VH-VL binders against Rhythmically expressed gene 2 protein (Reg-2). Designs and how they scored, part 6

Target 1, 260 residues: Rhythmically expressed gene 2 protein (Reg-2), of Drosophila melanogaster (Fruit fly) (q94915)
Amino acid sequence: MRSLSRFRLITFDVTNTLLQFRTTPGKQYGEIGALFGARCDNNELAKNFKANWYKMNRDYPNFGRDTNPQMEWQQWWRKLIAGTFAESGAAIPDEKLHNFSNHLIELYKTSICWQPCNGSVELLQQLRKELKPEKCKLGVIANFDPRLPTLLQNTKLDQYLDFAINSYEVQAEKPDPQIFQKAMEKSGLKNLKPEECLHIGDGPTTDYLAAKELGWHSALVHEKSYAYLVKKYGEDIDRDHVFPSLYDFHKKISDGAVVW

## First folded at step 4 (VH-VL; framework fv_bexmarilimab)

Design s45 (from b10s with light chain S31W)
Fold by ESMFold2-Fast, scan of step 4:
Structure s45 (fold): chain C 260 residues (1-260), chain A 123 residues (1-123), chain B 108 residues (1-108)
Amino acid sequence: as target 1 above (260 residues)
Amino acid sequence: QVTLKESGPTLVKPTQTLTLTCSFSGFSLDTSGVGIGWIRQPPGKALEWLAHIYWDDDKRYSPSLKSRLTISKDTSKNQVVLTMTNMDPVDTATYYCARVQTYDSSGYFLDYWGQGTLVTVSS
Amino acid sequence: EIVLTQSPGTLSLSPGERATLSCTASQSVSWRYLHWYQQKPGKAPKLLIYYASSLQSGVPSRFSGSGSGTDYTLTISSLQPEDFATYYCQQYGSSPFTFGQGTKLEIK
């Protein structure tokens, strides 16, 4: 833990870093859809969810916030949900679609759909215990819609965090440097330098390389091998700052084995 | 091992229609987030984007050339076809196809390019 | 449409020197949509930098990119003989997706 004492701000990504889905969206959408009479193959839902996720991010970036005209984030998700079910062969009547979509939107801000990633709770507990708020601020920087604070509260993680920033409300998404700059401002720390900041996340481009390019230190938490990551994202990824999980990250920093 | 290769006529007469095929390997166009773009470069001049087709069959065309361009894909053959009508000598250029790729589902770029094919438009 | 203007048009330098290439957009472009390509004579372009600052796999660390809004820069910290080529910036933020006119690096 002493290797982290140089940092005055430590921030985390959320999806696939601090929290992960309990089950795939295809399975979860399938189970809830069945309750509303929309019976689909879960594999088709998974395929079409992924396709619509890519389509929505291409056509309406940042949950609709960074498009012209701007789209409300709830409309963005309703559009994604509608496309996923329509392309999977089970259309929901328009009157029921609104209520069904809102039900899914509500579920995805609760612990019914989310669980902690391996080692995330234990890491946050140790950081808050050993790095008092006067010495180090802990925050979240996530490409997320405005449900983020409620999700963190419902998963009991908000107690360990000084703040959370979501891309929709900031009007900038990682890897855009503006969202990292907003986190530095939100920390309330005066004379904070980039090299006093550490960002931990699972996205090679959106978390690791984005933070590193700003002069922050960065740790990549990713299930893929270092060889895979370097082949796809380039040699700027430092082998000593890549970890399979937050559990492994926590182990390495506790052993004093991480040098920044 | 990603490869792309352009094929089609190297000589076209004015007013004819140009048909170019992009054949690729090492990836599939049914993968979310991938696509194929066509870019041309007249001798000694800058690159000019012509058209894109994405995995979901969404098509984008250069507005100034839209009335002349058609792009289509055959996912089973790993091919993308571009047609350009009413060819003119000013359309003489090297035509490239390239893979459209994203690492974050929002920002797209051209990560692998074909070797290019020079198309000369003359009588 | 967004016009990308590159400067200088031609840059004459010697191996070992630092090269700085500029790309200015007529309208603000998110750096997520700005990319740099290298093209050698008679060859297809090669992706060099994506998302304004991220180095493509296999590209030497002497290349770097930076910028936001309307102003973007490509830097080569210590020029090697194989770096003499034409460099193009491109924006993918709005249709038509446009390229700059190119900056030619030539040996002095």
Scores: ipSAE 0.668, ipTM 0.860, lowest interface PAE 1.6, mean pLDDT 91

Design s46 (from b10s with light chain S31H)
Fold by ESMFold2-Fast, scan of step 4:
Order: C-alpha cells, then structure tokens, then sequence
Structure s46 (fold): chain C 260 residues (1-260), chain A 123 residues (1-123), chain B 108 residues (1-108)
C-alpha cells in the first residue's frame, strides 16, 4: 500500500462507511413491532423515525451526553422509539413499550440489523496484512453510543482494529476536533503528527472537512458527484480524495493512484 | 435557487400586533432538517434570534419573548408566519427570515436570508 | 444564556493585510454550533463559516475559521475591498441562540 505508507494512524467512521443497516429502520422497526403487537405502516415508521432522529439530535445531542442534565443513551433511544411508534398510530402500554424499546436497543448491536458496506471487510483485511500494528494503527471514530465495541465484535470487524472511540463516552461528536484529538491519544503513538493521520468516512462535514481542519488527511466515501459535493459543501473538498465506496477506495489505493 | 422574502406592515402602533410572512422558493419545508427562523436587528445593533419552526412543526421561541410570539407554517404555500403581540417602540428593527439548515442533524445554521423588512413602532 | 463577546469591536486594516477576529463564549460551546456571518451596510447577513471551520459554498478560500470550547477565530488571509463589513459569530447550541455584538472591519 504505497499510497498509505506515510500514515501512522488510519481511522474510519462506522455508519455508512464500514457498516450499514441490513434494511431501513422503518422496515426493521415494523417487523419487530409486529412481534410485540405494535402494527404500523412501514412507510409511516420510516418517516417518523427520521423525524425523531432529527428531533433527538437537535434537542439531546450526542445521545443525550451533551445536555444539562445529561441523559443516559438508553433513555435517548427509548424516547426516539416511543415517539416513532406513537406518531405512527401505535397505541402501546408504557411498560410494554419500555420492554419493546429495550429489545430494539439490543438488536441494533447485532449482525441481525447490520451488515458490512461494499468493500469494507476486504479493505480492512488488506490493511491488516500490509500495515501491522507496529507500522500503523487502525481505529474507529464514530458518532455513536457505547454499544459500538459490541457491534464491532458481533460483526467481526474488531479483529482488524486497534481501537474504537464513540462520541458518547468521549463527550464530543464529530465535527468537534476533540474527538479526533482523543483518537490520536488513544493510538498510543509517540510524536504523532496530524499529517501522519488519515480519516475515512461518509460525512462531508463530520468526517472529511472536520479531519482536514485539524491537519489530517481525509478520504470521503460518498456516492454523489464531486460537482454536487462542491456546490453543497464548498471548495475545500478535493476531487482526488472522493470515492463512491470503500471498494473503489481500495482499488485506487491498490493501484497506487492516490496522492495526498 | 433559494430565495426568501419578508412581507408585512412597515409601521405599527404601540400595543398593536405585528404579523410577518416569510415566503420562500427553491426548497420545501417537508425536507428533513430544514426550518425557518426569524431574527431581528434594531438600527445599529446586533442580531437577535426570535423564533424558528422546523419541517416537523417543532417550534422554538426566545425565552424572554415567548409570551408574545407565535410561529406557524403552511408547507403547501411555502410560507411561515410570525406574530408578535403588544408591540413597543423598542421592537423597532429590521426583521429577517432565514432558512435553518443542518448537515449532521445536530448542528443548525442559517444558510440563506431574506432581504429584511424594517418595522417601525411609533405613534 | 450564552454570551458571545467579539473582539476587537472595530478593526482598521488595509487591503492585502491579514485579519483575525475573535469570538469568546461565556461557557463552552461545541464546534458544531459556532458559525460566522458577514453583513454589509443595509444588507442581510451572509453565512461564511459553519461548524466553526467549514467554508460555506461560494465563499472565497481566504476565509477560514478555527477554535473550540470558548475561543473561536475567523481569519481573512488577504483582505479584499469587498471584505470590509461587520462580522458576527453565532452559537446555535442552546436557547436562546445568541449572536456576538459584531466586529466592524473598516479601511485604514
């Protein structure tokens, strides 16, 4: 991996970078809800899940961690799930809703709800083969709750990673530079410079631009065209560092075609 | 092309109610993460946030002015209306509407602004 | 409420010079909630920087933002005549969402 030889730390986002939902939350919530007697239209659940996701991130950022008083991340998810079903027309007794919500929380840390993104496993396997831990540390930096280590273990990605940090426990979410700084510390590498670090993720602002602002190098994994991304997010996105998928990123790295 | 434009009376008397309409084009308030905010600026002074409304009809008001403010949307008309009761000469300001936007569902900012409408409160 | 204090209140510089504008929050504000706007006389504000350091589409690359916690900075690397305006920082993290009092950038 000639293109990666300069890096002593390479980190990844998780959701829509290394792992993706097997099916939409609306469908998954609908299937599990039906098992508990909460029958709702999957399209209504999808709509209301999205609305509650935005509402919860707006009112209780970082899974409730960055509010005063702080909210436990399990309460955050129970509140999101309750709102999703209530707004979708489901009448569920409070105790049953509590138990149902906890069941969904448990399922979303398993391979039942998640699968690898295109090319993610193959890339991690190649990186571990070529870049032993003494040469380069591989980590995860995710806006995530504390289920992250269990999710990585249950999807069998933890074997390729030296560490994983989640925004809830760090008390900082991407694009906040503090979480990237915590990753540098967690790597255990002495005299690590920002320019020796590469962050790979799907978020133009939370991954790509945030890492570059700290002086890291970054690769954006995104299906939209360069023209679309520049028009929406600005000229700081480098054409040569945008890839449609980790499969395409891996291919370009293997061909020696990426220059930082 | 995103455009926003404020409309309403330019002169109101003390104790009257002010009603301002924000008309917009180039986007819809049924788009996730989008909203409309109202901000005012008294002549020669700083910007002051008043209220905003999100695509999901969630409403936020400045705490000091909450009892005087009402915000509503008509998604089919691409309009947001702000109503402010019991106007006082100190409420004289240019009133702006602006699009509320987020790229990560948590951080919100005002990416496009209307031209503003000066509202003078005087006898 | 979070108070944003901008300094200096007025900054007098010549075209071609570097401008550094500060915004200090009365309590810690996440990078994600700190934004910068430019306002020219008689005009509406224009978004320059969002999430403390991300350049808004269409804004020239001479503008940059940095900072974390309570201390944030807007930098203009080489002033152009059109850059002389009033600049406001804003926090969008907790209600009420507040703006600084502004820094007026004027020609020396």
Amino acid sequence: as target 1 above (260 residues)
Amino acid sequence: QVTLKESGPTLVKPTQTLTLTCSFSGFSLDTSGVGIGWIRQPPGKALEWLAHIYWDDDKRYSPSLKSRLTISKDTSKNQVVLTMTNMDPVDTATYYCARVQTYDSSGYFLDYWGQGTLVTVSS
Amino acid sequence: EIVLTQSPGTLSLSPGERATLSCTASQSVSHRYLHWYQQKPGKAPKLLIYYASSLQSGVPSRFSGSGSGTDYTLTISSLQPEDFATYYCQQYGSSPFTFGQGTKLEIK
Scores: ipSAE 0.704, ipTM 0.874, lowest interface PAE 1.5, mean pLDDT 92

Design s47 (from b10s with light chain Y33W)
Fold by ESMFold2-Fast, scan of step 4:
Structure s47 (fold): chain C 260 residues (1-260), chain A 123 residues (1-123), chain B 108 residues (1-108)
Amino acid sequence: as target 1 above (260 residues)
Amino acid sequence: QVTLKESGPTLVKPTQTLTLTCSFSGFSLDTSGVGIGWIRQPPGKALEWLAHIYWDDDKRYSPSLKSRLTISKDTSKNQVVLTMTNMDPVDTATYYCARVQTYDSSGYFLDYWGQGTLVTVSS
Amino acid sequence: EIVLTQSPGTLSLSPGERATLSCTASQSVSSRWLHWYQQKPGKAPKLLIYYASSLQSGVPSRFSGSGSGTDYTLTISSLQPEDFATYYCQQYGSSPFTFGQGTKLEIK
């Protein structure tokens, strides 16, 4: 933990960093959809979920916040869910689809759909124990809709965090530097320097490279090999700052093996 | 290895319709987040975006040229076709096709470009 | 339509010097939509920087991009002979997906 004492602000991504889906969206949508009479093949749902995820992010970025006219984030998710089921062959009346979609939106802010990533709880516990709250703030910076605080509360991670920023409310998505600047402001720390900040996340471009461009230190938590990551995203990814999981990150910092 | 190549007539008469084909390999337009764009560049001038087609058959056109442009894809042939009607000498340019790509599903960019094909419009 | 204005139009420098190229948008754009391309005479453009600051794989580390909102910059820390080319910024956030008019980097 000595290597982390230089930081006055440590922030985390959420999806696939602190928390992960318990099961794939295709399987989860299929199981819940069947309860509402919308029976579809889970593989078709997975395929069409991915297609609609790309379509929605292309046409209505930041959960609809960064479009003109703006879209409410709940409408954004209802549109994604409706497209996913319609393209998977579901014949369901609009009213039932609306109610079903709202049920999915509610489920995805609970521990029914989410679980901690490997080592995330243990790392947060150790950081709170080792880093005095008045010297180091712990936060979240996530490309997320406004359900984020509720999700963190329902998964019991909010107790370790001083703040959480979601891209929808801030009106800026990673890799945009504005969301990182908002996190520095939200920390309440006086005279905070970029080199006193560390961001930990799973996105090579949205987390790792975005934070480094601002002069922050950055750790990439990703299951792919360093060779794969460098081939795709370039050599600005530092081998010594890539970890397979938060468990491995925690192990390396505890061993004093990480140099910033 | 990703490759793109433009093909079509190099000489077009005024009022004729131009048809250009982009043939590509190393990827499929079935892949979510992928597309093909057409960009032109008159000799010595800047790049001008013309049209895009995405994996989901969504089509975008330059507003000033929309009435003259049609873009379509044939995923099985790995081809995208751009048609431009009522050609004029001012449309003389090198026409490029390029792959549309994203790494975060929100931000799109043109990562690989064809070599370009010069189309001259003259009587 | 979002207009991208590049400055200077032409930049004359010698090898070894630092080049700074500017791209100004007529309205605020997310950095994820701002990209830089290099075009050498007689060749197709090549993607250099995506998302305002991410270096495309295979591009030398002397190239860097920065910026947010309306103001974006491409920097080449120490010019090499092969860097003399025309550079274009592009926004890919809203249709039409516009390019700047280009900055020509020339020797001498």
Scores: ipSAE 0.813, ipTM 0.904, lowest interface PAE 1.0, mean pLDDT 92

Design s48 (from b10s with light chain Y51W)
Fold by ESMFold2-Fast, scan of step 4:
Structure s48 (fold): chain C 260 residues (1-260), chain A 123 residues (1-123), chain B 108 residues (1-108)
Amino acid sequence: as target 1 above (260 residues)
Amino acid sequence: QVTLKESGPTLVKPTQTLTLTCSFSGFSLDTSGVGIGWIRQPPGKALEWLAHIYWDDDKRYSPSLKSRLTISKDTSKNQVVLTMTNMDPVDTATYYCARVQTYDSSGYFLDYWGQGTLVTVSS
Amino acid sequence: EIVLTQSPGTLSLSPGERATLSCTASQSVSSRYLHWYQQKPGKAPKLLIYWASSLQSGVPSRFSGSGSGTDYTLTISSLQPEDFATYYCQQYGSSPFTFGQGTKLEIK
């Protein structure tokens, strides 16, 4: 943990960093859809979920928060769910859509749909043991809707974290520097400097480069090779700060092998 | 390797309709999160956005020119066509097509551009 | 319509000098929707920086971008001969998707 002694604030992304889906949305949506009489091919659901995810983020960014007029985040997800099933050949009748979508919305804030990423629980346990809150604050910065605190509680990760902020409530999403500035404020730390902050996430641009541009230190958790990442996102990604998983990050930090 | 190329008439008479085709390779408009945009630049002036078409056939037009513009795609041919009616000498410009792209699901930008085609509107 | 105003209109500098180009939006724009393009005489624009600060692959590290809200900046730390060109900022957050009027970087 010597490698982390300079940091007074360490923050994490959630999706594909601390937590991941247990199964694909196509399979999960297919199983729940069948219970409501909406039977589809799971591969079609996966394809159309991805298509609607892109469509919704284009037309209604930040779960509808950054839209004028603003959209309630539950309505955003109902619209995505409705489009996913309709395009997959099983349109959900309007009279059932509210109850069906609410069931999926509720399910996706539980450990039924989410599981820890490789090494995430072990890392958080060790960080909390070695870095007491008076020395270092641990937080979450996620492009997420307001279900985030409930998800962290239901997956038992909230016990290791001092705070969590979501893009919907902040009204700014990564890579916007405002959400990182909000995290510094939320930490409650006096005279906190950017170089005393570390952000860990899976997004090359939304997590790694965004934090680095603000003067924070950053670690990228990504399965792709360094060569692939540099070719696509440029040479500002530091080879020594890219890790295949939080398990690998934890190993390197424990060995004192990471230099910032 | 991504390439885009504009084609169409280089000379158009006032009141005529301009039809431009963007032919591309190295990607498909079947891919979520991609599109084609049309931008023009009058000689010595700034860039002006005209229209976009996205992978899901969603179409966007410059509000001031909307009544004159039509954009369509043929995914099987890797082509996007822009039509502009009632051409006027002030529409003389280099017309570009460009790929609309994002590296997440929002925050689109124009990452590759065609070489441009100069269209002169004169009697 | 969001109007982007670039300043200065023309910047005359020598190779090796630092260039700072500004782009001011008439209303707040998320950095996610602010991009910079380089255009050399007789050629198409080339994407330089996306999301206000992210360098496009293949673009030299001497280029950097920063800013948020209404104020954005493009910086070239040490000018090379090939950098003398016109630079455009663009907002892609709301229709119509607008460009600034451009800053022409010319040899002193």
Scores: ipSAE 0.720, ipTM 0.872, lowest interface PAE 1.4, mean pLDDT 92

Design s49 (from b10s with light chain S53R)
Fold by ESMFold2-Fast, scan of step 4:
Structure s49 (fold): chain C 260 residues (1-260), chain A 123 residues (1-123), chain B 108 residues (1-108)
Amino acid sequence: as target 1 above (260 residues)
Amino acid sequence: QVTLKESGPTLVKPTQTLTLTCSFSGFSLDTSGVGIGWIRQPPGKALEWLAHIYWDDDKRYSPSLKSRLTISKDTSKNQVVLTMTNMDPVDTATYYCARVQTYDSSGYFLDYWGQGTLVTVSS
Amino acid sequence: EIVLTQSPGTLSLSPGERATLSCTASQSVSSRYLHWYQQKPGKAPKLLIYYARSLQSGVPSRFSGSGSGTDYTLTISSLQPEDFATYYCQQYGSSPFTFGQGTKLEIK
């Protein structure tokens, strides 16, 4: 923990950093869809979920918040769900689509669909134990819809966190500097400097580079090799700040092996 | 290695239709988040966007030129074709194709460009 | 349509100097939609900076980007001879995709 003593604010991404899907969206959508009479191949659902995720973020960024006119975030997810099943050969009838989509929206704010990432709970427990009150705030900065606080509560991570901000409510998504600035404000810390802040996340551009380019320190939690990451995202990714999981990150900071 | 190359006529008469082909390698247009854009640059002038086509066949056109432009893809051939009708001397420019790419699924940029092909419109 | 205005139109500097190039949008745009390109005479443009701040792979660390809202800046901390080129900013937060008019960086 001595490696973290310089920081007054430590923030985390959620998806694929603190929490991960218990099973793939293709499998989960397929199982729930079958209960509503929409049977299709899980591989087709996975493919079309990914395609619709990219389509929705291109056409209706920030869960619809950053479009004119703004789209309600539940409508954004209903549109994604509808497209995923329609393109997979199992269009859900309109009379069932609304209820089916709302059921999926509700499930994805519970521990039924989410589980902790490797080492995330242990890291948060240790940080709360070792960091003195008013010395370091722990928060979440996530490109997420307004279900975030409920998800953190249902997974019992909210007890370790001083705040959580989501891109939909803030009206800004990572890598936009505004959401990081909102986190500094939300921390309530006086005279907080960028170099006193650390952001930990799995997104090379939305988490790691976004925070680093604002003068924050940053740790990238990612499954891909350093060579892959540098070739794709550029030389500003530091080998010494890339970790396969939060378990590995925790081990390195406990050993005092991380230099910022 | 990602490569893109423009091909088509280098000389076009006024009122004729221009057809340009972008041939690429090192990636596929069936990959989510990928597209091909066409950009032109008149001699000594700024870059001007013309059209994009995305992996899902979504097509975007410059509003001022939309009535004159058609973009299409052949994923199996790794080609994107742009047609522009009613060519005028003011359309004389170097025409580029470029890969449209995103790393966060929302923000799109042009990471690799073809060498460009100069198209001269004259009688 | 969002208009991007680059200033200055031409910037004359010597190798070793710091260059600061500005790009102003007619409406606020998110950093994720603002990118910078370098174009040398007779060559295709090359991506330098994506998402306003992120350095493209292979681009030297002397290049950096900053800004938010309507005001964006490209900085070259210590000019090298190969940096003398025309620089374009570009946005695609809302259609249409637009480029600035360019800033020509030339040797003094």
Scores: ipSAE 0.798, ipTM 0.899, lowest interface PAE 1.1, mean pLDDT 92

Design s51 (from b10s with light chain S53T)
Fold by ESMFold2-Fast, scan of step 4:
Structure s51 (fold): chain C 260 residues (1-260), chain A 123 residues (1-123), chain B 108 residues (1-108)
Amino acid sequence: as target 1 above (260 residues)
Amino acid sequence: QVTLKESGPTLVKPTQTLTLTCSFSGFSLDTSGVGIGWIRQPPGKALEWLAHIYWDDDKRYSPSLKSRLTISKDTSKNQVVLTMTNMDPVDTATYYCARVQTYDSSGYFLDYWGQGTLVTVSS
Amino acid sequence: EIVLTQSPGTLSLSPGERATLSCTASQSVSSRYLHWYQQKPGKAPKLLIYYATSLQSGVPSRFSGSGSGTDYTLTISSLQPEDFATYYCQQYGSSPFTFGQGTKLEIK
């Protein structure tokens, strides 16, 4: 862990970094919808889930927290779920829609819907073994609703983490610097400098570039090639800090091959 | 390669309706998170946002001009049309269309712009 | 409506100097919704900085953006001749999606 010795705080994104969906939302929504009498094509559900995800984030950012008036995060998800099914050709009766939506909301905080990303558990185990909390804090910074602590507990990742912050409760979402500043505060570390912090995530703009702009070090975990990422997001992405998975990141830091 | 081009009349008489078409290539308005915006700039003045249309046919208009503006899309033709009624000499400006894009589903920006078309309103 | 006020209106500098342009919002705007554009005379605007701090692909590294809340800054280190242009900030957080009045960067 020579490559990480300079860091007093290491933080992770969750979705598509530490945890991923076991199956696509289209398939999962389809299976649960069938239990409530709503039968849809899974590909249509996947398409309309993505469409409603973009629509909801455009119109009601940060799970409704950053709107005026503010929307409860459960209402935000119920609205997304309702739109997804309505546009996919299945009418869920109003009498069942509320209960159905709440059932999906509850499922998505459990290991039924989530699984670890490649290498995430192994990396966290090694980091916690080699980096004691007195020397380095491990945390989560996620654009997420308040289900985050329950999700981390149900997937058994909370045991490796000193804290987790979600964008809804702090009322700031990545790439906003305020959420990173809140993480530094939450760490409890005195005189913590940005260059002593490392953020690891899958979002080129929300994780990698946002952290780097604050003077943090950053690692991007992404399946796309370096050439693709630079062409789309700009030349501030460092080739030596892009990894296909946390498995590859773990391998490189174990080899002492990462220089910050 | 992404390209956008404005087309329409360059001279309009007061009280007439202006119709501008934005023709684009290299992307589709069927893609979630993509849209087209119209922005104008009077000679020597600042940029002024007029209207946006998103992939889901959601439309936004400048409140001060909303009664005069209509925006529509034809996804199959890769075109967006802006219509502005009751043209006045003060509406003389270069009119731009631009692609609305997001990299994180929440923050939108204008990443590619057309060359602009100067519309002069005069008798 | 969120009003964006840019200052100064005109900034006269020489090549090689550092330029600092400010954009102040009438109410708090997330950095996610604050963007900077460059416009040269007779040309369409070009996206320079998105999400207040991220450099658009193809834009030289001498350009950088910073800020949060109501105060945002565009910085150009070591000005090049091609950088003399008008710069606009824009907020995309709430309709109407407003632009600042522009800062004209001109050769001294």
Scores: ipSAE 0.807, ipTM 0.904, lowest interface PAE 1.0, mean pLDDT 92

Design s52 (from b10s with light chain S54R)
Fold by ESMFold2-Fast, scan of step 4:
Structure s52 (fold): chain C 260 residues (1-260), chain A 123 residues (1-123), chain B 108 residues (1-108)
Amino acid sequence: as target 1 above (260 residues)
Amino acid sequence: QVTLKESGPTLVKPTQTLTLTCSFSGFSLDTSGVGIGWIRQPPGKALEWLAHIYWDDDKRYSPSLKSRLTISKDTSKNQVVLTMTNMDPVDTATYYCARVQTYDSSGYFLDYWGQGTLVTVSS
Amino acid sequence: EIVLTQSPGTLSLSPGERATLSCTASQSVSSRYLHWYQQKPGKAPKLLIYYASRLQSGVPSRFSGSGSGTDYTLTISSLQPEDFATYYCQQYGSSPFTFGQGTKLEIK
């Protein structure tokens, strides 16, 4: 962990970095929907969840926060859920759809739907053990709705973190530099320089390149090969700062094999 | 391996309807986050966006031209068609089709363009 | 509609010099929706920079983009002969998805 001692702020993305879905949305939505009388094929639900995720992010970015007029984040998720079931062949009355959509919204802030990514808990434990809070702040910067603090508490990760920033409440989402600037301010650190900051995440454009462009150091946690990533996102991705998982990142840091 | 090519008439008379086809390869319009846009450029002038069609059949039109434009896709043929009614000499331009792409599901850009086809409107 | 104003309209420089091109939006636009295209005479535009600062694959490192809100900049650190072209910024945040009027980079 010696190579990390240069950093006064280390931040993480959440989805597919610190936490991942325990099971696919198609399976989870299917099980809950069945309890409310909506039976659909789980593969159709998975397909239509993905299609509605892209549709909602195109038409109502940042969970509805960055639209005119603005949309409440709960209405954003209800709209996504409604579209997912309607396009999967479910005929369900509006009142019942509203109620079970709210049930899904509540469920997705619990450990029933989420689990730690490979190596995430072990890394956070080691960082807190070796990096004292007065010298290094640990935070989260996530494109997320306001459920984030509750999710981190319910998954027991909040104990390792000094703060969490969600894009909805700050009205800026990665790769916008403003959200990273908000994190630097939230850290409370005096005279914090970009080169004293490290961001770790799974998004090549939203995490890795966004942080690097601000003069931060950055580590990309991604399942795809370096060759794939460079072909798609360009040569600004450093081979020595790409890792298959946080487990691999932690191992390389512990071995002293990472240079910033 | 991504390619796009515009096809259609190169000469159109005033008041006629222009129909342009964009044929593409190397990707599919059934992929979430993908679309085709049409952009034109009059000789010596700036680029002007005309219309988009997305994977989910959502269609966007330039407000000033909306009454004259129709965009449609045939995913099985890898084709997008743009129709523009009541052509006028001021519509003389090179017409381009381009792939609409996103890397984060929210921000969209035009990553590959066809070679363009010059359409002259003259009596 | 969001109007993008590019300045200067024409920039005359020699190879090896630094070029700085500006794009100003009439209202705030997220950097996620601001992109730059390069167009050579008689050719289709080519995506150069997306999300205000991300180099498209295959674009040389001498190109860089920056900015936020209403003010965006494209910089070429050391001009090569092949860089003399017209550059357009585009916003893709709200319809109509407008382009700037272009900056023509010409050899002095």
Scores: ipSAE 0.751, ipTM 0.882, lowest interface PAE 1.2, mean pLDDT 92

